# Designs tried in a protein design chat: VH-VL binders against Cap-specific mRNA (nucleoside-2'-O-)-methyltransferase 1. Part 1

Every score and structure here is a prediction.

Target 1, 225 residues: Cap-specific mRNA (nucleoside-2'-O-)-methyltransferase 1, of Dictyostelium discoideum (Social amoeba) (q54wr1r214to438)
Amino acid sequence: IFINRAAVKMANIDKLADLLTPIIPVPGKPRDFIYFGDVCAGPGGFTEYVYWKKTRGGKIKGEEGLDLDDVVKGFGFTIKGQCDWNVEKFSKQIPIHNFVKEYGLDDTGNILKSENIRDFSSKVFYNTNGFGLQLFLADGGINTDGKESLQELMLQQLILCQILTMFETIGRGGNFVCKIFDTFTPFTIGLLYLVYQHFQSFSIVKPFTSRPLNSERYIICKNFL
Structure headers, positions and changes below count from the first letter of each chain, unless a header shows other numbers; Kabat numbers aren't used for antibody chains.
ipSAE, averaged over its two directions, is called F for ESMFold2-Fast, E for ESMFold2 and O for OpenDDE. V2 adds 0.75 times the mean of E and O to 0.25 times the DockQ between the complexes of E and O.
Where letters were taken out, [cut] stands.
Atom coordinates printed by the task and the answers are left out, and those that the model quotes come from them; centres of patches stay.

## First folded at step 5 (VH-VL; framework fv_temelimab)

Design a1 (from t4 with heavy chain A33T)
Fold by ESMFold2-Fast, scan of step 5:
Structure a1 (fold): chain C 225 residues (1-225), chain A 123 residues (1-123), chain B 106 residues (1-106)
Amino acid sequence: as target 1 above (225 residues)
Amino acid sequence: QVQLVQSGAEVKKPGSSVKVSCKASGGTFSDYTMHWVRQAPGQGLEWIGAIIPDFGTAAYNQKFKGRATITADKSTSTAYMELSSLRSEDTAVYYCAREGYSYLDSYYGMDVWGQGTLVTVSS
Amino acid sequence: QIQLTQSPSSLSASVGDRVTITCSASSSISYMYWYQQKPGKAPKAWIYAASSLQSGVPSRFSGSGSGTDYTLTISSLQPEDFATYYCQQSYSTPLTFGGGTKVEIK
């Protein structure tokens, strides 16, 4: 059904936290509509799950002839190339034609560049009429091949950029999911405390589908203040 | 075109500190990790540490922890390395070097180097 | 800490000779990097990721290896190739360099 382990992880997280129901309705849209962002998550497992859940596996169009723009709209930001979006491999019944792929000002998808964050954020602001996102997903990792010695620095940079992009795009009442690792530095602890201060609830979970020895965790933050 | 330009030679007394600067021009400073490497006269290369300028996040060789401080100023595209409690054994040419990388891609290693700054520690 | 051992420490060669420099790591690593340094000058990036040549490096240079053993080869030595070559690993912190191999004219 799902393209990869990321979709299964998101399903597990959503079952625990009920992330796809907005506490504040989007003006001009049906009550259950959401705008969402998905960064650093090519080939698109989290995006596949959100569209599948919101469209009821593609059944919504058949039931009422509803425009997809009245159900869900996603904005993706991921590195261009081999890890890029692969929406053609999504389940054939999931409608995703309104999903917007962004690659930033320089067309690379590199979230580590501030101009790309600004470009993505501006497009989200414009396309949501300034209301912002009801769900922000960040499943970013780094290529550790040959560079394990700088892994901690690179991961801190990645997590910071994902969080900055979230702050620039999330709307009041929005929910945030971000991959973290169990290597806690004073910097990471301070960053997580900053995030904690901006949401009504904060929790750390290890999805069932993660490897036994895998250090990855997810923070689940509900209701942006 | 990109180059790294370092501050001039310094002569210091034992027990003092030195702060070497490295100014990047012609390239995107924030897209790179900035490394500091030294070379004592007639000897090989020794890594001191590195910083990611966008975040001020630095890593150090354990040998220099407590004595070396690496910082960066994005507004001037300048990285700094300060070494305290200087000893005669710290006499060396100090190089800055950027690590050419791309997000989730292969690394080019330290692809651009400064010209070096000679620091002489003598009484 | 990963120690890199270069062999030989120095060598004398003539123009046109094939030169081989080896670098052995104390534990297995993914990639090796090579730098060329001429007297009084900063090192220049030469080979990255074990076998890829930096822009502007002549095709007579090649790199190979995996695990603990890596090699830099010059197929036909030219006058401008006389320099000290350093290997370097970034697999684990601290980053370390080999002791260098000085290639001298015979």
Scores: ipSAE 0.006, ipTM 0.484, lowest interface PAE 12.3, mean pLDDT 80

Design a10 (from t4 with heavy chain D54E)
Fold by ESMFold2-Fast, scan of step 5:
Structure a10 (fold): chain C 225 residues (1-225), chain A 123 residues (1-123), chain B 106 residues (1-106)
Amino acid sequence: as target 1 above (225 residues)
Amino acid sequence: QVQLVQSGAEVKKPGSSVKVSCKASGGTFSDYAMHWVRQAPGQGLEWIGAIIPEFGTAAYNQKFKGRATITADKSTSTAYMELSSLRSEDTAVYYCAREGYSYLDSYYGMDVWGQGTLVTVSS
Amino acid sequence: QIQLTQSPSSLSASVGDRVTITCSASSSISYMYWYQQKPGKAPKAWIYAASSLQSGVPSRFSGSGSGTDYTLTISSLQPEDFATYYCQQSYSTPLTFGGGTKVEIK
């Protein structure tokens, strides 16, 4: 059903941590409404899951008087090109017309550039009336196939930029999910400790759908302070 | 097209240090890792290390650890390789070469190379 | 450290000949990269990701291989192809190059 395995991973993570019900409601919105961000996550598996779950598989349709803008609104940021958004290939039952795709100041989607992070953050705050996001998803990876020699350096920079983007956009009480790898350098440990200090709860999990030899894990952080 | 232009030849005494520069023109400097590779006369290619200029993160070949320092200045699109405690066996042509480090660009390897800088270590 | 062994270290060939250069890694890797170097010049990126030609590289060149064994082939050698060819791995640090294969006129 889902266009990639990231949607299945997000479903597994959400089932464990109940990430889509914010502790602080968005002013002017129904209690269960969320703004969410999804960075480095083309072609959109995490986004597909969140819209699917919030719209109850697309079954929320006009009768309650529920506009999609009263249910969920997402902001996406990913590299333009091969791993870009394939929203037209999402399950046809999932309404996504209010999803906002951002590519940063230079239109590349490169999160490693500070001006792109700043541009994305500005647009998120403008569109949320300064309230920020109730869910931040960071499923960033790099193609290290044949490049394991640079894996640690590239992943450190990627995780740093995802965390910085989260800090710039997340609202109080927001939840954070970020892909990490189990190569812990002093730099990575320092970043994780910084994140740990800013949330009420912090967990590290390996989703059931991840391959046994895959080093990927996710930090799950609840209730931004 | 992107071009990498290196500083000129240097003659150094044993025990001294040398600092070679590599200036990128065209393209986006911060989207690439900058590698340093040397070649002794009549010999093959040997990797020294690399830097990701966006954040100043560098990696080194263990053989050069403690002697090589790779830095970058994003404002001038210039990468540097400094090698200390020079010996005669450090005589070589030193090359800079760029490599994409993003998911889309890392596939291409070291696609653009500088012209090389001859460093001669003699007493 | 992954060692790359190129074979042969040198070869003599005539224009029009089929030339095959091999590169063997001491452990399994995902991709191999090839560079062409002419005397007094910087290396030029030639083949990336085992089998893809860099922009401007003539179609008579091809790359193949997987695991530990990789090959660069020139289907019909031309005068401008006389050079030294180096394989290179980026799978693990330190990045390493093969010893080079010098393609000389016969």
Scores: ipSAE 0.014, ipTM 0.563, lowest interface PAE 7.9, mean pLDDT 82

Design a11 (from t4 with heavy chain D31E)
Fold by ESMFold2-Fast, scan of step 5:
Structure a11 (fold): chain C 225 residues (1-225), chain A 123 residues (1-123), chain B 106 residues (1-106)
Amino acid sequence: as target 1 above (225 residues)
Amino acid sequence: QVQLVQSGAEVKKPGSSVKVSCKASGGTFSEYAMHWVRQAPGQGLEWIGAIIPDFGTAAYNQKFKGRATITADKSTSTAYMELSSLRSEDTAVYYCAREGYSYLDSYYGMDVWGQGTLVTVSS
Amino acid sequence: QIQLTQSPSSLSASVGDRVTITCSASSSISYMYWYQQKPGKAPKAWIYAASSLQSGVPSRFSGSGSGTDYTLTISSLQPEDFATYYCQQSYSTPLTFGGGTKVEIK
C-alpha cells in the first residue's frame, strides 16, 4: 500500500498509541479533525499514513460528503532536494491537496537553523489561528555511518531542534512522535526528561519493521500538558 | 564548488598562542562539520577537533582539550582554531577540512581541505 | 584511542603494477577512509566508507575490508598515483590516521 517504510512504521506506532484521535477539538472544525506537523520526514511516509487513515483510504469524501479541509490538514518541513516531499508517488487513492510544504526562511528546509524553526512556527500559528497542532511527527535522521565520533553532536542538535519546533507548534492535548537513537548522553537524557514532564504519557518503542542493526527508536508522547 | 582559504604562516614563541582562520566560499557553511588536523614536518596527520557551526559546540581530541578552542562565525563563513601554551612540538602545518551533514547523503569523510597554515614555534 | 597501522610504510613500483596497501585497526571499526597526499599539498579524500570512491577518483582504485583489516588497491599504477596514502577512522574519538604509505617510482 505505502511507498516507503516510514508509513509502515507510523502505522505500527499508531496501533500502539491511537495518535490520530484529538482530545481537544479544533474550534470551527468537526470533532475528529486534526492539524498535524511532519518535520525532517521527506519523502513523506508519515504524512502519507496520516492522510490515508483520516480519509479512510480516500473513501471519506464519498461516504460522508466532507471537504478535505474538514478532515485533516498537515504542515511539512523537510530539507529541499533529493529526499524532498514526493506526493506524486503516494497512493492515488489518498487525497492530499491541502498539505502545506514549508522550507523555512532561507528556503532550505534546514531545521538546525533557528530562523527556519521560527518561520515554520509562525506559519503554523497563522494557519491554525493560534490553536496549534494535535499531532507532531519528527522522523529526522542523519546518515551517521562513518561519523560515529561526531554522532553525538549531530544527533543531539537534530533532536533538540525537532523538540524545539514541536514545543513552538504543538497545541494542548497534542501527541508527539520523535525518532531517537541509542546514544544516551546527559544532554539527550535531559531533553527527553523535559519532554517527559510536558506530556501525560511517555513511552519508548522500537518498531517491528526496524532492522536489527538500526539503533533507531521512537518516543511516543500523548496529551501535551 | 566549495573552497577553504586559511590564514598565513605564523612564527610564535613558546608559551604564546596562535589563532588560525579558515574561510569557506562557494557553498553552504553552517550545516557542515569543520575539522582541524595538523601535520608535523615529516610526520603523519593528527586530529585536533571539529565544530558544526549550526550546533555551535566543538568536539576535541582530549590531547588538546584545554589548549585548543574551535569556533565558527556563520555570518562570515569562517572557522577558527586557537591553540594556547605553545611548545616546540606544536610546530606543524595546520589544516581545516570540511565534511557534509545530511540525512540524505552518505558520510564522505573530510572531502574539502584548506591549503594549510604553517605554525613554527621556536625559542 | 584506536591506533591504525599501515603496511608497508613505503613501496617502489612501476607504471602498470598492482599496488596493495593495508591498514589494521587496534579494535573493530565500521568503516575506513583513505586520503591521497602529494608533497607540499593538503590531503585529498580518496575512498570513504571502506569501499566507495570519492567523486573524480579513477576506477583503478578500490577499497575493501571490515572489522580490523582494510585494504586500498590500485589495479594498474599510473604516474599521477605516486603519492602518500593515509587511512583514517571516525568510529571513535579521537579520529585517528595511519602512519601513511609512500608510493614511489621504481
Scores: ipSAE 0.006, ipTM 0.499, lowest interface PAE 10.7, mean pLDDT 81

Design a12 (from t4 with heavy chain S30D)
Fold by ESMFold2-Fast, scan of step 5:
Structure a12 (fold): chain C 225 residues (1-225), chain A 123 residues (1-123), chain B 106 residues (1-106)
Amino acid sequence: as target 1 above (225 residues)
Amino acid sequence: QVQLVQSGAEVKKPGSSVKVSCKASGGTFDDYAMHWVRQAPGQGLEWIGAIIPDFGTAAYNQKFKGRATITADKSTSTAYMELSSLRSEDTAVYYCAREGYSYLDSYYGMDVWGQGTLVTVSS
Amino acid sequence: QIQLTQSPSSLSASVGDRVTITCSASSSISYMYWYQQKPGKAPKAWIYAASSLQSGVPSRFSGSGSGTDYTLTISSLQPEDFATYYCQQSYSTPLTFGGGTKVEIK
């Protein structure tokens, strides 16, 4: 990757919405600590931005004797193999060694399988002592390779599964970021309305793009009720 | 589907500047970086720099820093590369190429290229 | 900066031959990218992420490798495969290309 694109997008979203400061502190952790999840974690993804920001670009070890487990801990759920590329690119500059990669019950990372969602959710529950996540990130996309007519249905299912995974893992006061596309069905609209009802703040943003040809948007949801 | 169309060939005198354009047509998903790569006659490919139009951030190969300026106009889906203080050694075909920076697209590398613009620097 | 060394710089082979070209990076990287360029034309994206074929690339092409050593293989050379092939890394800035391998058909 040239310039970490996903991290740059996440930095701009975070600057707009202030997503990395928890409203409800994690019991037994310092005030600014967060657990976060990154579904469909990509190369140069949101995970690297979160670790970079929370570790002050890797400076915390040099300034104080803080354990990384007192600063931030992330859980990733992605297609097997994709996380390795993402982590390797930035490992020299920022500490990310406590990041947990999950691939679900069948070890594929396929979020469209309910068994994999349940397995991921159980591991998050165990690792957070039932407290859940203060930040949930979902930047999922699909490629149908010659079956473009199915893309809308697959995107609807992807959005559903990302939202279900969020509901299973997010804690009170948590923040949610999810990629969406402009093509809507009654199903997708109903899903977004359900999400809207569960957060104090709900926004739909186009991430600093002004071109009418791009259908990419993000929902930014603050303070899970 | 997506095409990158570059401006036409240029003949420039030493010491002058050239500005090459690259217009994207079709969908670009707004999540692409635009790269500039040159190729001198009979030689290989050399990266000049890139810009992410959505963020206005540009990065440069140190060899061209201070002489190259890469910009973008999102309203016209056009990227530009301006090279100043031209020398005979700058004679080359200049290409624009896009690279995805979203989760799905970042793996593809520079997947779509412009047709190239020949810039000849001579007196 | 990461230097990419391609070998050989040129080769001649007959239709039906197996052709392998290699690309070595001066330091370890995650992925390699390959481009095909025919005389007078722009490069075409050919292989991404070390081993994945770009849309429209014939299945006789394959890529492999990890760390510092990567290869592009053509299992049965065809006349339309006459071209120069370049490897490229985007792991670290500045992005760099190999010197190219010219494939000539006998």
Scores: ipSAE 0.000, ipTM 0.420, lowest interface PAE 15.0, mean pLDDT 79

Design a13 (from t4 with heavy chain S30E A33T)
Fold by ESMFold2-Fast, scan of step 5:
Structure a13 (fold): chain C 225 residues (1-225), chain A 123 residues (1-123), chain B 106 residues (1-106)
Amino acid sequence: as target 1 above (225 residues)
Amino acid sequence: QVQLVQSGAEVKKPGSSVKVSCKASGGTFEDYTMHWVRQAPGQGLEWIGAIIPDFGTAAYNQKFKGRATITADKSTSTAYMELSSLRSEDTAVYYCAREGYSYLDSYYGMDVWGQGTLVTVSS
Amino acid sequence: QIQLTQSPSSLSASVGDRVTITCSASSSISYMYWYQQKPGKAPKAWIYAASSLQSGVPSRFSGSGSGTDYTLTISSLQPEDFATYYCQQSYSTPLTFGGGTKVEIK
């Protein structure tokens, strides 16, 4: 049995940046509680890691007697269907029953549609009483088989929509993790500079579990201003 | 300069278990994945598994699954590998090795190795 | 799992000789790692990411390759180079090593 690659990537990233400790506590919640979002990340490796870490492998519910709603709450947004959430494959010891799956206004989970971004954002702010998210995770990728000439444009659109969704949902002091590719077009550089200006800390990392020749990198942004 | 210091040689009977330690000296292992690799007399290197100490996240070679348990104690900067149901063919030198996981270090491979712990399974 | 086949398993060479060791993977991988091991000692990291030398490794060593085929070359063998060399992949779990190539004195 191998550990989920996405969960291991998130573990690497969290160690580098200490992403699960909120700078600003959520009003009405215990000090270490967080709301988090996970977009384009079916079948849910990042979500599995966050729940595992915050519940101490499920021990917190049994040993400390805490309600899961006082520990962590996640909001997911991913394409409905084949790469949809697979929470049933998560460890049975990890409590995840309060995780909310969203699919946008048209019920497709397509983040490239602005109406779906607005619907997701509205639901997040309603369910967080306007406080927003302390952690936003974006692990989106695309299949470009037979579409190589359009790959850059498709990736730019995906990255743009993930960043827009983050801006619409993140709260003050929130942390942001987003998958990027090392193409570095003027458009991508402009987006990264915009993100850079809105966080106290900005770094680019390649997780241990990423293949060495893979262009995959992550930006890690701390403390939304 | 960090060094990985392993526990001393052990002689064990078949069916028993052994627990080998690996301590980071001159630094911590927090920013690293800790691997366990063994080498039987006159044989090559065989990967047992690894742990990311910061999270207690471990992965194993299927050959050792159910027999090997890899753990870490961050407070003492020590990783452990326990192997149960020992057989004579488990006689080997057991090594710990670190692998960086920062963006700059993730591709350096296992850059620092412990001195090795000889485990002899006999009688 | 990915199997690594090293060739040759052993070779005899003289000081000053050019030595080439090959490592073939059963499927295409990204990057290969090489380790030097002397009798009674732990392996020492030697080459990472197919072609980059670890700190302290002499410039007479080089690595090359991509896909399934990788090589370690010693341009002019020195007495301290007599050792066993292992290739290793981290592309897929389980991590695997080649069988080793023993470089011995003629």
Scores: ipSAE 0.006, ipTM 0.422, lowest interface PAE 15.8, mean pLDDT 79

Design a14 (from t4 with heavy chain G56D)
Fold by ESMFold2-Fast, scan of step 5:
Parts: C-alpha cells; structure tokens; sequence
Structure a14 (fold): chain C 225 residues (1-225), chain A 123 residues (1-123), chain B 106 residues (1-106)
C-alpha cells in the first residue's frame, strides 16, 4: 500500500488524466518508458505511485523480464531533513533502486534558490541525454502554521520556482501536475496563463480524496508544446 | 554565526525621511524574511513590515501605509527601511530581525536581531 | 488584527520564586513566540512555537498554551532573569506584540 495521502491523490489525478503514457517515446527506450521529476516531493508518495504503476506493482522483475532502466526512472528534489524521502517505507514489492534523490548545489533541497534549480536541471539534462522529462510533479507546500501572514508571498515564490524548474527540465510531449492554492493574485494568474499557453490541455481540479477543509487544487497540463 | 549590523543613529526634522540599513553577515541572507520592528522610548514593540529578499516585495502594517518602504539588496546582503513624512511620534529605536521562511526554519520566529538604530524626530 | 494582552505589566519577585507571565490573544492562533529584552539591548529570541526553547535559554524557562491563552514560566527566578518579556504572534498580519512584562528581582 501507499505510504501517504500524496500517493492516493496522484492515483486519483492519473485516473482522470492518464499521465504516465508518453506521447513522444524516449529515444533508445521502450515505447512506455518515462523519465519523471518529483519536486518538493518528500516523503515520496507521488514517486511511490509512479513506480508502482509503471512496474505493475513490482511484476516487471518477474514475468515481464524487463530491466527497471527500461521501464521508468525518476529524479526527486526535496528539502533535506524531517520531510525528506521515506523510501525505506515504500512497499517492498516496488523496485525503486534507480530513483535519483537530488538536493541542489548547497545540499539543502531548497527550490527557492536559483543555484539549486540550475544544479537539479543540469543533472536531469545529463541523465536524460538532453531529452528531458515526460512527467513533472510538483506537490510543494510550505509550513505556515503560525506564519500565515507571510503565506501569500511564500506561496507565490514556491509556485514560480516549481514552474521554472518544470520549464528547465520538461521534454516535448511531457505532462505537468502542480499543486496550487485558492489565493489568486495577478502574479499567480499570469503564471498560470503562461503555463496554459505551453500545453495542449490545461485543467484545474480538486482531488475527490482531499478533505473538505483543504484549499488545495491541482493544475493538470498535458502535452508540452 | 549570523549577525545583523544596522546603520547609526539619526536626528531628523518633521516632514523629512529616514533610511535605515541592516547588513547580514555569516549566513544565507536570501533564506530569511527580514522584519522591521520599532520601539518608542519606554514603550513596547511595534511591527512595521517585512521583506523576503527573493520576492523583492514587502508586507506592511497598515498603520505605516504609504510612509514605509522596505527593500533588500541581495548582492550586499542588506535590507533597508525608509520612513517618510516623519513626525515626533516616530522617535524610536528601529530594529531589523530575521525570520526563516522555509518549512525547516519558519517556526523559529525572529531568531536574530540587529542592535537597533535610534531615530530622533525633533524640530 | 490580533491583539495580545500580557499580564501582569510588571512584577517583583525574589530569587528562587516561580514566575508566570500570561499572554491572551483576541482570537485563536497556533503558536506564540516570546522574547527577552534587557535595558538598552535588542530583544533576544527566547521561546518559539509556544513551548520550544531557543538555543542557550536556561531550562528553568518553559512555555505552554494553545488557542487564545499562552504562558511563560520561570521555575526558579535568577538575578540574570531581570528583563522585559514580550509575547508575539505571526498567525495573521499585522504581526503583533504583547505590551510586555517587566520582571524585577527584589
């Protein structure tokens, strides 16, 4: 079973949008192979879902006889520390040994720092032979408990940095999922319109598994132009 | 160790402006919000506003609306607070204080403070 | 805006006494912050997130509370504890401070 609610939310989103089948195949890989990125991603629920789905619950090492490197490869970027990757608690059935954890130039995982975005993007570029990602996942939030007064500024910067990282790493035909909040400023609207212009389809959804009091929404963007 | 060093004391006439600086050393300037807080002689603490250097935008206490401007220069690790249309009641010690805004540091509050800058407004 | 009311405004106590300072918020908040200020000096961060001590703060200090009511306690007052203590909220803008409690040692 999945380790947290993020895996369940991603399963729900994928069921609605069919995000894990690439429109453009990766050169030198089987048709259904994808590279994917998962930013602000600890403890790893979205990553767990993608590996589970792509490996058919771990059966790839059995009946299919395929190497994991011919099925899926993920790149993660998250703050180092308490909310870091929890891969030890992933289902033992799911092979994830080729998953790459990145923490940026300063080893903090802070996506708000441009140097860390550049470092992560460079590593993705080299590891994909310049082809880029077929799926980019951004489930970033900030801990504003007791800090709600700064929330709007912090969230605007977070969404900007997630989108910039996506633009630096996504390949043509790639799909993008990003958490947003119900605070719409002119800045946020402008960013969403920019994203809208670069994908064949764009939708905003509230996962049916989200609690009634949660303000979270997701943009789901298909086929990067 | 992180230290915040503020500019020196100022004496200003009513109607003028003052610009106080706060330079951070020994630490990552961009990872923190920089707050400005004042304290009139013998009185308590009053929040003026804050800036997150990476945003180049500031949040303000409405009491200072249109009079306070908070800015930051990342290249020099320096934050500034400019207060215009000065009145005698603006006489106070002005402090800068940093606050972590990442989810690792956001709950520590204003953990490092500058030494304070006395601004006296008198005719 | 959220108003913070501290009580008492001042107190005098003997070395070894238990001292309690309260801070009441006009609406419910998640966390309270406490600062110690000595005469002529900048405030020093003392307690964060209602109950956690800043590095270097003696263990005789503690913080507690939730919702609208928060408390700073000194279990055994020492001479170096002479200071004014301020509570502060970051839950909503503008950030606000309590009026301060001046702790004097008899």
Amino acid sequence: as target 1 above (225 residues)
Amino acid sequence: QVQLVQSGAEVKKPGSSVKVSCKASGGTFSDYAMHWVRQAPGQGLEWIGAIIPDFDTAAYNQKFKGRATITADKSTSTAYMELSSLRSEDTAVYYCAREGYSYLDSYYGMDVWGQGTLVTVSS
Amino acid sequence: QIQLTQSPSSLSASVGDRVTITCSASSSISYMYWYQQKPGKAPKAWIYAASSLQSGVPSRFSGSGSGTDYTLTISSLQPEDFATYYCQQSYSTPLTFGGGTKVEIK
Scores: ipSAE 0.006, ipTM 0.507, lowest interface PAE 11.5, mean pLDDT 81

Design a17 (from t4 with heavy chain Y101L)
Fold by ESMFold2-Fast, scan of step 5:
Structure a17 (fold): chain C 225 residues (1-225), chain A 123 residues (1-123), chain B 106 residues (1-106)
Amino acid sequence: as target 1 above (225 residues)
Amino acid sequence: QVQLVQSGAEVKKPGSSVKVSCKASGGTFSDYAMHWVRQAPGQGLEWIGAIIPDFGTAAYNQKFKGRATITADKSTSTAYMELSSLRSEDTAVYYCAREGLSYLDSYYGMDVWGQGTLVTVSS
Amino acid sequence: QIQLTQSPSSLSASVGDRVTITCSASSSISYMYWYQQKPGKAPKAWIYAASSLQSGVPSRFSGSGSGTDYTLTISSLQPEDFATYYCQQSYSTPLTFGGGTKVEIK
């Protein structure tokens, strides 16, 4: 059972879109293997779901005889500190020992810095032998408590940087999931149109587990062109 | 250790425009919201707008929207505020001020201020 | 927009006096920020998140409040406290400041 609400949300999204089955297999890996990225994702709910699903609820540990490196490998990028990865709170049966946590060139995890994006992207391509990611997840939010007046600027910048990081790391045939908010400016619309142009399919959804009055939505993009 | 240094005083005619600069030194530039605030002689503080340098699009007080343009150049760690169609009522000291992003410095407010730039609008 | 009404607009007090200035918002907000400004100088961050002192601010200063009503208190006024104090909200755009309270030492 998932501890993190974000894992339940990702399960709902995946049931709607079938995001974990690659259309282009990774060379040298079993057909169902994927590389995936999870940015701005502390404490790790999306990562928990992906590992849970790919390991068949942890059953690959000895029972299936498969090495974890032949099943799934994830790369995480999140702010260092209070909202950092909390992998020890994941279900104990889920093996995640090959998950790679990155914090960028300056070790802060700040995705708003271009040098941190470049560092993360370089490490992803090195560790995937240039193949890139088959699933990119962006569930980013920022704490706007006490600074609600700057929310639009901060969220637009966050969306831009998540999309840029996706473009730098995603491989052909990859799938993309990104949280968006109901602050539609010409800038945000332009970003979404740019994303739309690069995928075979584009959808905007509100997960069943999201609150009715919550402004959060997700774009679900399939098959990077 | 972070310091904001603004451009020098300006005297402008009504109907002209002025562009004030604010250069950041020490620490990082792009991680912060840069605010512009003005103060007319003997009066209080009035917010004009703000920009996050990495974003490039600014938020404005509606009173100044259409006349004020706030920009940033990350390569020089410099923020700018341009105000057009100047009136005598625009005579003020213009300040830039830094605010940390909410997930790093969530509660500190505008913690570092420039020294101010006096803009005088007279015929 | 949220209007901040600051009172009094000015006060004169003796060294050692307890000074209280108030800031009232036209609607409920989260947090309040206070700035100290001396003549001819830029404002200086003083109190953030309603009650937290900026580094270097003397402990005789305190902030309190919630909702619509916020207060800055100086428990024992000193000569160096001569300044104008401004409250400010970041709850909604546009960001707004109070009218300021000028503290004059007798």
Scores: ipSAE 0.005, ipTM 0.513, lowest interface PAE 11.0, mean pLDDT 81

